# VHH binders against Di-N-acetylchitobiase (Ctbs): the designs that were tried, part 9

Target 1, 344 residues: Di-N-acetylchitobiase (Ctbs), of Rattus norvegicus (Rat) (q01460)
Amino acid sequence: EDCPCSEASLCRPIRHHRDFEVFVFDVGQKTWKSYDWSQITTVAVFGKYDSELMCYAHSKGARVVLKGDVALKDIINPTFRASWIAQKVALAKAQHMDGINIDIEQEVDCSSPEYEALTALVRETTEGFHREIEGSQVTFDVAWSPKGIDKRCYNYTGIADACDFLFVMSYDEQSQIWSECIAAANAPYNQTLTGYGDYLRMGISPRKLVMGIPWYGYDYICLNLSKDDVCAIAKVPFRGAPCSDAAGHQVPYRVIMKQVNSSVSGSQWNQDQQAPYYNYKDPTGRLHQVWYDNPRSISLKAAFVKHYGLRGIGMWNANCLDYSDDALAREQTEEMWGALRPRL

## First folded at step 1 (VHH)

Design w02 (framework vhh_7w1s_2)
Fold by ESMFold2-Fast, scan of step 1:
Structure w02 (fold): chain B 344 residues (1-344), chain A 117 residues (1-117)
Amino acid sequence: as target 1 above (344 residues)
Amino acid sequence: QLQLVESGGGLVQAGGSMRLSCAASGSTFDYAMGWHRQAPGKQRELVAKIYSGSTAYDDSVKGRFTISRDNTKNTVYLQMNSLKVEDTAVYYCARDLGSYYEPFDYWGQGTQVTVSS
């Protein structure tokens, strides 16, 4: 097959496995040349295929993996699963990719045929990729906790056993708010760690868990902002919960950094959640509260990854930083990449 | 109940301009809003999104399309300039759950845009 890279060797799949994974998501936007390639072991492509990105990643010894998505109703049929897997393997070969990251986040009832079908899909996908592309990597994105998050009744132990490892999406942790309908951290420290504890108590090896960090926050309009900075938010239900983070919107770190200095409060630290936040007033006079992660909160989580021997760390998503040549932007971007490195 | 009604579609020559409107009955005030399109034989794709003045665009439309909002009229607009034949699609307005990465929950019926050469 024709290789679009300057060297034919750059089209060969990466076969070397790293002891510590740094698993990053790219959604396009052509910012990838500015990433910290000294850390990256895998790039999951969630934007359009970019052969230059693939060639560059391979030149740095990093894997580039496909996005795997499919309707749950279709995967009940084993013939459909076989066809889908064959199609994804063929696509990986055509695009010189090193594997696939399966991103299925749909509701599943414990007693439904989708419960067994999902585990079968992951196992069959892993077998197919490993057979057809030697050294290829198959991973699956899981919620921050295996305890019924977003009405996902999955066979977590079976899925972990079936694939190379799990990328734990330890963010969007306000997708279901069962308590007070108030703004909160995207990935509160203690809640995030209890999710990992739950995976480990199920018997899933720490070597099967890669910690996913958010490089974005949530901006919530406050219906009321108390003296203790409690921001009451609109009641937007999600999958059975009366309130959700759908009452706000996601904001990338680069936008947060530009906004925080002009905010009403400046950056504040919430000790209970071990996360930063700030309050600002929009042009129409409405009060907002933004919750995010910064180098401090990320470093605390990276320390947990190192101390408990998890497979690695990563984030959604690498495009969230300011890759301009502005001195402040460069410093902030370097600090965010640096925060992923376990401190010892 | 939220209803989204698109208007402003039709036939236009390549290089021309067109403005789509999405009128909402029910509140979109606290939510992000997006425009998606679906060409024949292709999957539906997000082209533009807006929340509180912040905007995002697909690479294929950057510099040509502009999304805007009038909260007083509860209406979202898509200004399309320098139209290309490959912009031909059914355009859908959708309420975003407030997340760039979350699926949209309310959809309009769509409006056809046909760009001729």
Scores: ipSAE 0.000, ipTM 0.157, lowest interface PAE 17.5, mean pLDDT 87

Design w03 (framework vhh_7w1s_2)
Fold by ESMFold2-Fast, scan of step 1:
Structure w03 (fold): chain B 344 residues (1-344), chain A 115 residues (1-115)
Amino acid sequence: as target 1 above (344 residues)
Amino acid sequence: QLQLVESGGGLVQAGGSMRLSCAASGFTFRYAMGWHRQAPGKQRELVAKISSGDTAYDDSVKGRFTISRDNTKNTVYLQMNSLKVEDTAVYYCAAEWSGYTHDYWGQGTQVTVSS
């Protein structure tokens, strides 16, 4: 066989499922060598295929899954769906992968043929993978709420029933701002939990839900910063909403940690949103407000996962931390990985 | 600091296909991403853009080029089919948003279509 690993057994698909999933995204950059492999159950590869990562993950009993992307207009055709699935199964076999994570985030009208086609794609992909690769895992990334987020009208119950589980992207929760155009947490605690409540109320099992946590924040320029730390932001519309997080930009945790200590405010805690933030002044003199997640906010969400018996937790993305050998960076990185473990 | 890095350019024969990728490092914008090009002796022009689920194309590339965006990966793609000699240009990725920040531009990637 053409196995690239030091042991042929490391090229065999992982068949064992854990009671608790820790589902992480990797975008390349070789930082995977420093991840907390004592926790990881699945790595979704959103970068270039790395056979060393695959071999190492398998040596730890962790799955490595493909990124599944496709144009919605193409999947209306059942012959196209069959060909796409056959190609992805063949790729998974060639790269010794354990499944696929379907990452379709496009707008779908409730009355469109794409509505039924998407559910069919998920079902047919799951059937094909399970048949061709014993024990393989098929998952689908869903928005933080099933309530029409980003104009996505999906058959959430059908998709959940069709695949092994849903990775809930409970972040970018300011993608559509229907209230005041002000900076806010990427994943506010109560809003995030409302999304899970919505999935559960529609009949989706908690065992079908893996909570996605952001290891990045948003940096917003403040048009005005009040004495109460209300940061007014530019009115940038998104998918029907008058304001959005497109008024800011994403910042990985490693950058946030270096910036917060030199900020105007230092790290602050917003009790209503149960999220940290800080204010800083840029080189041109403009005031910014940054909202993010830290070990405290993540631990609160991990406790929810445990209390409601969700399938697991995970994050976008594992590359966001500082994996240097700097003592402070090591401590901060260990705390972020540790926060994913549900507390007693 | 936002950086846009283009890849996928090069030499291609007329009638061929090429896919350009633009990866945003450090930051991402959900609202507007686009591809612009500058041919020798011409001003830089918009080729394609994607914003709020909508796509827009210059008339010269409609039906041949397709823009797509992966917000999760902070990557924008330009799939170019049925390439013509007239498509020869330096292609630039751009991240644009309303009013209060700078538009961000990549360094550009050369596309040369030979007859």
Scores: ipSAE 0.000, ipTM 0.197, lowest interface PAE 12.5, mean pLDDT 87

Design w04 (framework vhh_7w1s_2)
Fold by ESMFold2-Fast, scan of step 1:
Structure w04 (fold): chain B 344 residues (1-344), chain A 116 residues (1-116)
Amino acid sequence: as target 1 above (344 residues)
Amino acid sequence: QLQLVESGGGLVQAGGSMRLSCAASGSIFSNYMGWHRQAPGKQRELVAKITSGYTAYDDSVKGRFTISRDNTKNTVYLQMNSLKVEDTAVYYCAKEPYDSRLYDYWGQGTQVTVSS
């Protein structure tokens, strides 16, 4: 299709690979104009297609990749996989995109036909994209650990071998709470690192792992808040676990920054989880506890990325920050982007 | 790379005022931005620190010194009033580290000399 950019060269796929990936998710709303383009190597478009974003990203040498989403039942059929891949390749060409990020988070039984079908989908998608769009990038979003998270029995080594790299969703780590039903960090430091250790121990190269950071937190209503800040939460089961983060709701960093200043506790640091939290009372008098990530917690994780030689870092999602012209918001936003830079 | 550059030091008589500035090449919004000082033959000590919604001062300067920041200009200020001879020191601007390997940022220092 015809190039929508002011220069025809901006519609050509990005072929240059950077040594360090900064892989970010965009969900729309035109906030991309204010991102830190000095860092970004890939934008995964999880909102409506925006040709201006594509043209701008390409002008910065950054890739723009499609969201790959499909019903797992359908991919057992090899004819369906071939058709889906052909449609995604055609869409990438029509929208001048540089690849696809496959985001399949469905339950898979280890003995099911979906187990091998998922690995085949990733392999066939990668082969198709690489053949049809020179230099294109195919990636797959994986849980914070390969150890049966959310009843996802995947062939993680096969998937890693099949695609260019894995984006590790090192967040939503309270999706299954097997211990006490209490509020906790979205991405506790030691637990997060354990997940990477698990991927590495199964033989996956650190060059296949991009660390995903949350730029959002969870807000939990406390059924009881103890004197040592233990927040008991409602028992909401998820995929076999008796409790989950579904007892709370997600809150973007921009909202957290406005709320923390009026909180009962102010921002607190939990040393065991290496994550910030705060307590507040809502207008009905209910006590809440919010767990999130800040520049401090993110920078500790960025240091791990550098130390272990991982492929890169990124986050869900770039729209979570306050991109207004407010001086405080600008500083908070610059510090969050800056925290992704590992020490040289 | 974050650089911190102090300015505004010099010679002043006891009872006078002086304003120090610390200009940063990037964002200064951290847990704490602080002013430290080191007098000859003494250890470097914290004078004042600032973060969002909070300031703290050493007892020796309370009521006389005021720390502030202008996030738009990426600058931290130390307003020093009612200066005493014992305030004579090299004053350093610092961003306190989360981990010394990652966030250890100090300025080069600016001399403040208070004469009687």
Scores: ipSAE 0.000, ipTM 0.102, lowest interface PAE 21.1, mean pLDDT 86

Design w05 (framework vhh_7w1s_2)
Fold by ESMFold2-Fast, scan of step 1:
Structure w05 (fold): chain B 344 residues (1-344), chain A 118 residues (1-118)
Amino acid sequence: as target 1 above (344 residues)
Amino acid sequence: QLQLVESGGGLVQAGGSMRLSCAASGFTVSNYMGWHRQAPGKQRELVAKISTGSTAYDDSVKGRFTISRDNTKNTVYLQMNSLKVEDTAVYYCATGDHYSPWGEFDYWGQGTQVTVSS
């Protein structure tokens, strides 16, 4: 087994666990060269494997973990689970990886065999990785709340007990809109905190929760924009809800920063949602409303992480920032990374 | 432990206005808040709710009642205008499940009496 790194030691798995996790997602494009490595404890590789990224992350003492994805119907079979785990362990060893982040976001009915099979997969994956790769880390991505989000009936306490920790995807919080079909924040402050409260009330330790922050927002076409900035959106159903964020589209922070400067409203702050938004007119004359997170909204969430003693923070995804040599872009990028640090 | 404490109820004449307040305290700050009411001999009904970016109202109160939130005070308000005798009820604030306009509520206040005289 060949080490692709300049130093053989950089192919050794990271064995130590940090007291505070900064868990980031990478989707490729070599932007990782410009990340704030003074903070990062784990990089989840959701793009093509890059041995240079692995070597560099290890040189900074950061873990690099695989994406774990599988069809739920297949995992009902324990022989299939064992084979899948063996394949993922072998891949981690071949790529000098430090673990796996399981990203299963499929519908599960509470009465289905998939309910118990999913918990078994997480337990068996964690046992296999810990046995075969000393100090390896197994994590699972969960919705912003355990309360039936996107028809995911999961055994959240069983999953949390089974793995090293949960990465809470506290974003896409408009995936199901049960009330008025209007544009809203991707991760509204109080709703986000309610999700963590729900996990904690179930008996899940704060040391099992890493807060996921969005570095992207949603751009919605307004069917009507009121004088009070209420943006009515198209009725696009999702998993039983009559309206959803599928009425809009995701935009990365780098695009938002260029667009807000030319918007008709400039950046506004919504006090109720503790989130920024702006209105703009497209080339066809349609009004849009964009909701996103900025250093201010992220800092408020980082303060909550510190105050409640959560395991850490992280984001989807590190590629969303403008890593060009432009002075303004560099300042904005430094502020976004800096906002992840709990202050006070 | 999350607690909800209502205030602002009382006696008011038909056509008048009244504002109810619900103060939330505890380890969790909820963003899903509703005002329910129960008149004597009637089932408890949801009259207004507020979530992260939206409000919803029962047709019987739409245009007369306004629900709002002050996150600085962890308080939700129900502003009741053009009150009718039929609005007489015990009003409860509640917090809970986000997933349905008529979803379940896990935490309830003690209730506050509103009496509208003709």
Scores: ipSAE 0.000, ipTM 0.105, lowest interface PAE 19.2, mean pLDDT 86

Design w06 (framework vhh_7w1s_2)
Fold by ESMFold2-Fast, scan of step 1:
Structure w06 (fold): chain B 344 residues (1-344), chain A 116 residues (1-116)
Amino acid sequence: as target 1 above (344 residues)
Amino acid sequence: QLQLVESGGGLVQAGGSMRLSCAASGRTFSYDMGWHRQAPGKQRELVAKITYGSTAYDDSVKGRFTISRDNTKNTVYLQMNSLKVEDTAVYYCAAVSDYERGYDYWGQGTQVTVSS
């Protein structure tokens, strides 16, 4: 099909694989011109197709992969799977894409036909892409732990074996709160590492795991804020848990940086969770507590990636930073990209 | 990609009731939802919002309108009771996907006309 790039070579799929993956999500908003392209190996697109982004990423030797999403009931049918895969391969060829990232986060009962169908979809998608687009990359987004998170009973070892690697969404770790209904870190350090330990104990190779870092936090309204900074939150159930992070809302790092300096508490560090938080008062007088990740908490996780030889690191999402020409914003943005590089 | 599609609306007599629906599709994450309206020659105004399960209403609709959410259907509803001619407007469903910009996702709008 016609190449929209200034050079025809930029429409050829990226065929080489790098030893260390830096896998980033882009949701549109045209901030991609300001990303740290010295690090990026894969951009997973969640926004509308942007041919300029594709051309630019290829000029930097980075892959651009499609979003794969489908209803689980439909994939029980092998004919439907074959049709869906053919359509995605055709779309990748039409848009000059380097593969697909499968983002299925639906609940699955262990005894359901969807359990086997999901593994079959991943395997068949990988076979189709590898056959039709030489050097293409097929990946699958998994929860922070394989232990029944969000009622997802998946064949994690089968899925890992079937695709090139797993992007581990080691965030939204308060999606199910089984303990006290209080605000907590989006990706608490020890809990996050326990999830990777669980994947490794199942026999999944560290070379199949890319660590997903959040570049966003959660803003919770406190029904009560104790003198010890315990923020009680509304009881919003999720998939059988009595409380969830749905009691708050997601807030990107660029907003957090503007808000934290004018907050009631300033940035605080929680040693148990190894994550920063702060308290602020909204215009109506309600107290809020925000939990997020910063260069310190990210660098600790990047060190784990290096120490255990994981395939790479990445984040949701690259658009969360402040890409303005403001000097402070540039410094903060450079520190966040820099934190992805393991130091020791 | 988050997409919002409104349904419902149309013609109704003063004193009647109407229910608007807003189906959200695409990426699943926590977000704030609201119903806005714009009457001819007027600015767009927020009439009802739902955040963390809490609801808030403009004074002009308090006691008459109810916003609710069905998480199993990814749908937000606006139940409008005791409708007045002054409620005539195009009604828009909106979502906050990015805290910094406020309501940055909008539906196409649905016309509500209340006749006397």
Scores: ipSAE 0.000, ipTM 0.205, lowest interface PAE 16.1, mean pLDDT 87

Design w07 (framework vhh_7w1s_2)
Fold by ESMFold2-Fast, scan of step 1:
Structure w07 (fold): chain B 344 residues (1-344), chain A 119 residues (1-119)
Amino acid sequence: as target 1 above (344 residues)
Amino acid sequence: QLQLVESGGGLVQAGGSMRLSCAASGFTFSYWMGWHRQAPGKQRELVAKISSGSTAYDDSVKGRFTISRDNTKNTVYLQMNSLKVEDTAVYYCARETYYDTSGYPLDYWGQGTQVTVSS
């Protein structure tokens, strides 16, 4: 379509690549007006297309990329892949977008035709976008570890080689609980770092890895809360594991800040997981335990990004913070954005 | 008022197909929507969940069930193919927890719909 921006130049794709990536997800709701645009290099859209967001991001020199999703069954067919890519390129041109982030999180069996088809899709998508939109960016979301998380058998080295970089979803790390059925951190520090170590050991360049952190936590109902703050959770199986984070609910940072104020325990720090948690009682008298990330836990991860020369950092998702005019909310929001900046 | 209404359950023969629908009303902002089931004498288990960008399935339904969402109708679907007797259960639609203005969670579950697969 015609340029919807006040200046025609704002509809031109961003061609310059930044040395350090700050890759953020936006799910809508116009909160983007209050983001820390001094840091953002890419906004990955997960809500409806918002031309005002696109114009504003471009005015700040930041990319805006499409969400790429497709059924794995369909991509086995190379003709379907070509058609899907052509459609996404045309959409990017129509919406003045700077690329695509491929968010395929489906189960893949190592012996299935989907294994090779997925790598082919990423390669063909990258070739198509780079050819048709100069300077465009193609990225792929991967699990916190390449070690068969959620039964995803992917050709990680092939995918990394095929696209510009990987956004590593270093969260939802309790999607399969193989040990004790208890509440735990969404992204425990040492476990998160072992995932990056595994990607690096398989030969993927640190310049191909952007660390994704959660700006949300998990709220679990405790069937029993021990004196040592061990919260036993309901046994909800998932993908072969006897327990999962499906026993809890995702809670955004803005809600967590309100809950901590009325919590039984106040915010606690778990040394082993390097993550904060708290206990609260709901109006029906049930005990809950919430695990989340705060500026402290995020800054530790940002330091790792800098020390190992990763391509960048980012988060799911920018809408999780409180962008109201409240003074305390503004301070908390500034601290969360600030924690993304490596301090080493 | 927030409401989840399941439909499409009933009796079906093994090897058959069935599509469950979950119509959501009174809300427009939900990241995760899912289907859970509870078979007689067993604990409730997650079957499938969907967000704006991703889907996830339990191993027991892989290749047979497909979860989808129609944002225009604010409806979540579970397409069940190649049904087995062991798929017999009450199926529950659930949304990601809504938080009230005080930060307290409000769990939104449907009433459940019975699916009975005969041999």
Scores: ipSAE 0.013, ipTM 0.444, lowest interface PAE 7.1, mean pLDDT 88

Design w08 (framework vhh_7w1s_2)
Fold by ESMFold2-Fast, scan of step 1:
Structure w08 (fold): chain B 344 residues (1-344), chain A 117 residues (1-117)
Amino acid sequence: as target 1 above (344 residues)
Amino acid sequence: QLQLVESGGGLVQAGGSMRLSCAASGLTFDYAMGWHRQAPGKQRELVAKITRGSTAYDDSVKGRFTISRDNTKNTVYLQMNSLKVEDTAVYYCAAGSLYDHPEWQYWGQGTQVTVSS
């Protein structure tokens, strides 16, 4: 209830809709002071509540939305759903938030009660937020494709219809590797676009789709690195697939930029995947291959967003860049934010 | 239901090391696994997590603590080095959705770690 901002108006929820969404995730650490606020339309918070961030975002006309997480078994109960929604609405009012982004990435069997319950949760959450907070925004994070990714059998058309739009997590696309157990791009261009094509073919409007870009990559230890740069990785199964990106680890763009300059190969471009990669040797002598996204690969995806009239673009996560006062870091950070802008 | 059983807590001198173990009744690779702690009079905080091969640490423990998995034993470890009095807390093992931003659904009973000067 009490407004922590310097002006009471900054505690009022954002009511207007943007023609083009720039939807960014923040995980804390106060790097938000250095973001490109000329672009941002929504900040989805995954860290501790920061009232300064909320006040600042509102001063730029940007929404700040809650994280919506819940155990799937609990949402089968309609009384539990109603209570959870009431709690989230109350929290949004208390923290002067503009809505909620529902981040449920759990397995759902097509024949399970969770299938219908999830769609009901999204619909009821949207109805509750819209009723209680005028102009509030309810969104849902979906996999890079609706085709059974990570054993998620969701009613994608029902969920899209129920909420304001979908944030498509078009990254972690090696979560299930059904082909050769080798390192690959986090978000390969053609595979990513196939996912959007799948959503569109289901009848989901392009105005319901916001493209999620990774500002992080994956670092894989190579069990063998061929002369053609094929990096064989450990067989780590995930949700029925024999191999996965769990064989590697995530690295933010700021770390990648420092490492690539001292790498064995330097930055390479893979034309088939339209993504950059590099090879390096660790202090123990093991060969690694890192796959990531850079301004070039991001710009190609931003062009697709513009050409097909998607609702917008965004990324996981804004904290991944180097926001230090270093001149090179500032240049690299500006290039990454700039790559989100569609070009003609 | 997933059961998490912690072990390895106790009393240790400042500057010492300790390893906590968390044994899971199911496949840890299907979950984000993490270690949280709660000191007297403070809120519970995430110390370290491992999700799909990716590790992350709270700034207060970065460089001192290491989280790891043993695939054959379905066990998650927290190796704590250069312990400080400020690390005194009840440490909880948790499991959640296998993502960078997991929902922590399953919790262990907690194990006390006391660091004396």
Scores: ipSAE 0.000, ipTM 0.315, lowest interface PAE 11.0, mean pLDDT 88

Design w09 (framework vhh_7w1s_2)
Fold by ESMFold2-Fast, scan of step 1:
Structure w09 (fold): chain B 344 residues (1-344), chain A 116 residues (1-116)
Amino acid sequence: as target 1 above (344 residues)
Amino acid sequence: QLQLVESGGGLVQAGGSMRLSCAASGFTFSHYMGWHRQAPGKQRELVAKIYSGDTAYDDSVKGRFTISRDNTKNTVYLQMNSLKVEDTAVYYCVRDSPGYLTEDYWGQGTQVTVSS
């Protein structure tokens, strides 16, 4: 390994905070060498620890934070919480990391002990990290809306107050489909904004909200495709809803870009959802409909972030782009990174 | 609650094939899913992982093992071909770990024994 840390400063935690966060997820594959480091303020690591990534991020003044994941039944026990936090703090110190992003997406009943235990975990984790690692950052991933998503009854105001900020996963918005079982955008514009409105209305500061954008879409097999491009999908239930995005599969932007130009429809724009989609036929003759985000849809969301003074923007995940030396791929990748910048 | 339930496994002859299945519940699909294994006397190690059609494999299994996902069934599979005696291990379905010093959610594990 080339680091850690030939230059001692690269092993020191980042202590300053940026006025505008660009919070990105990295899942490995060493594509991080090609990211737009002029924008990135935090890299949330998923997958194996990469000491070279940590050193490089620090050389750019960006934080690198651990993934925080734990079974909810275990955190009811305060002794377990204390032990888990101590282990994560020790790991952050050993790996020269700048904090932790808590990624708990489990269902919670409003009357369960997990409801208060989750808020306590976030509070205690934040206290421990701030005490043990000066300037460290503790964040929590929340659903696109605080209202009934995936049976998650969380104390959102308590969690927001407890940590540095929330990363809002404004994607997978078809995880529960209560209406017609049809393909739809991963992050439809108006529905996404309604979620932020809900967080703001409950008293959460816009400075506590970082908007998460998907750099992936969903590919759905159409049981029927109407004249108006309505794609009927299989009925796959999820957490009480009769239909879900589990009827499709996630597909990264780089795959979408290779497929869209050879598709049956070419790229289409849905004005109601402010999102692109296309139809294609697979080798067995089945029709598919793919919904995704592109520079246009992302720039509209970035404008909202600026207009409402949110803390920042980010995405799942930075590895989704084509970082090859192909000229077209480089242009498309540059446009996707550029779309995160508020223009005004 | 996040739950991972493995099935498959058992005894197989060297050169044979086996498919492991992992049924997942209690989460959305914004995470890597993978297979790890632990051979006697060794630490748990990554075998394969998958997210949105992207796959990664340990060098020792590349070309022999294939990870796949059926989102309709919320199930992850590991197709193991050309099995070797050294593939003998307990195989775990895992939500990806941030590093080798930590463990995320693990299934109960399923034993794979490859005889010569």
Scores: ipSAE 0.000, ipTM 0.230, lowest interface PAE 15.6, mean pLDDT 86

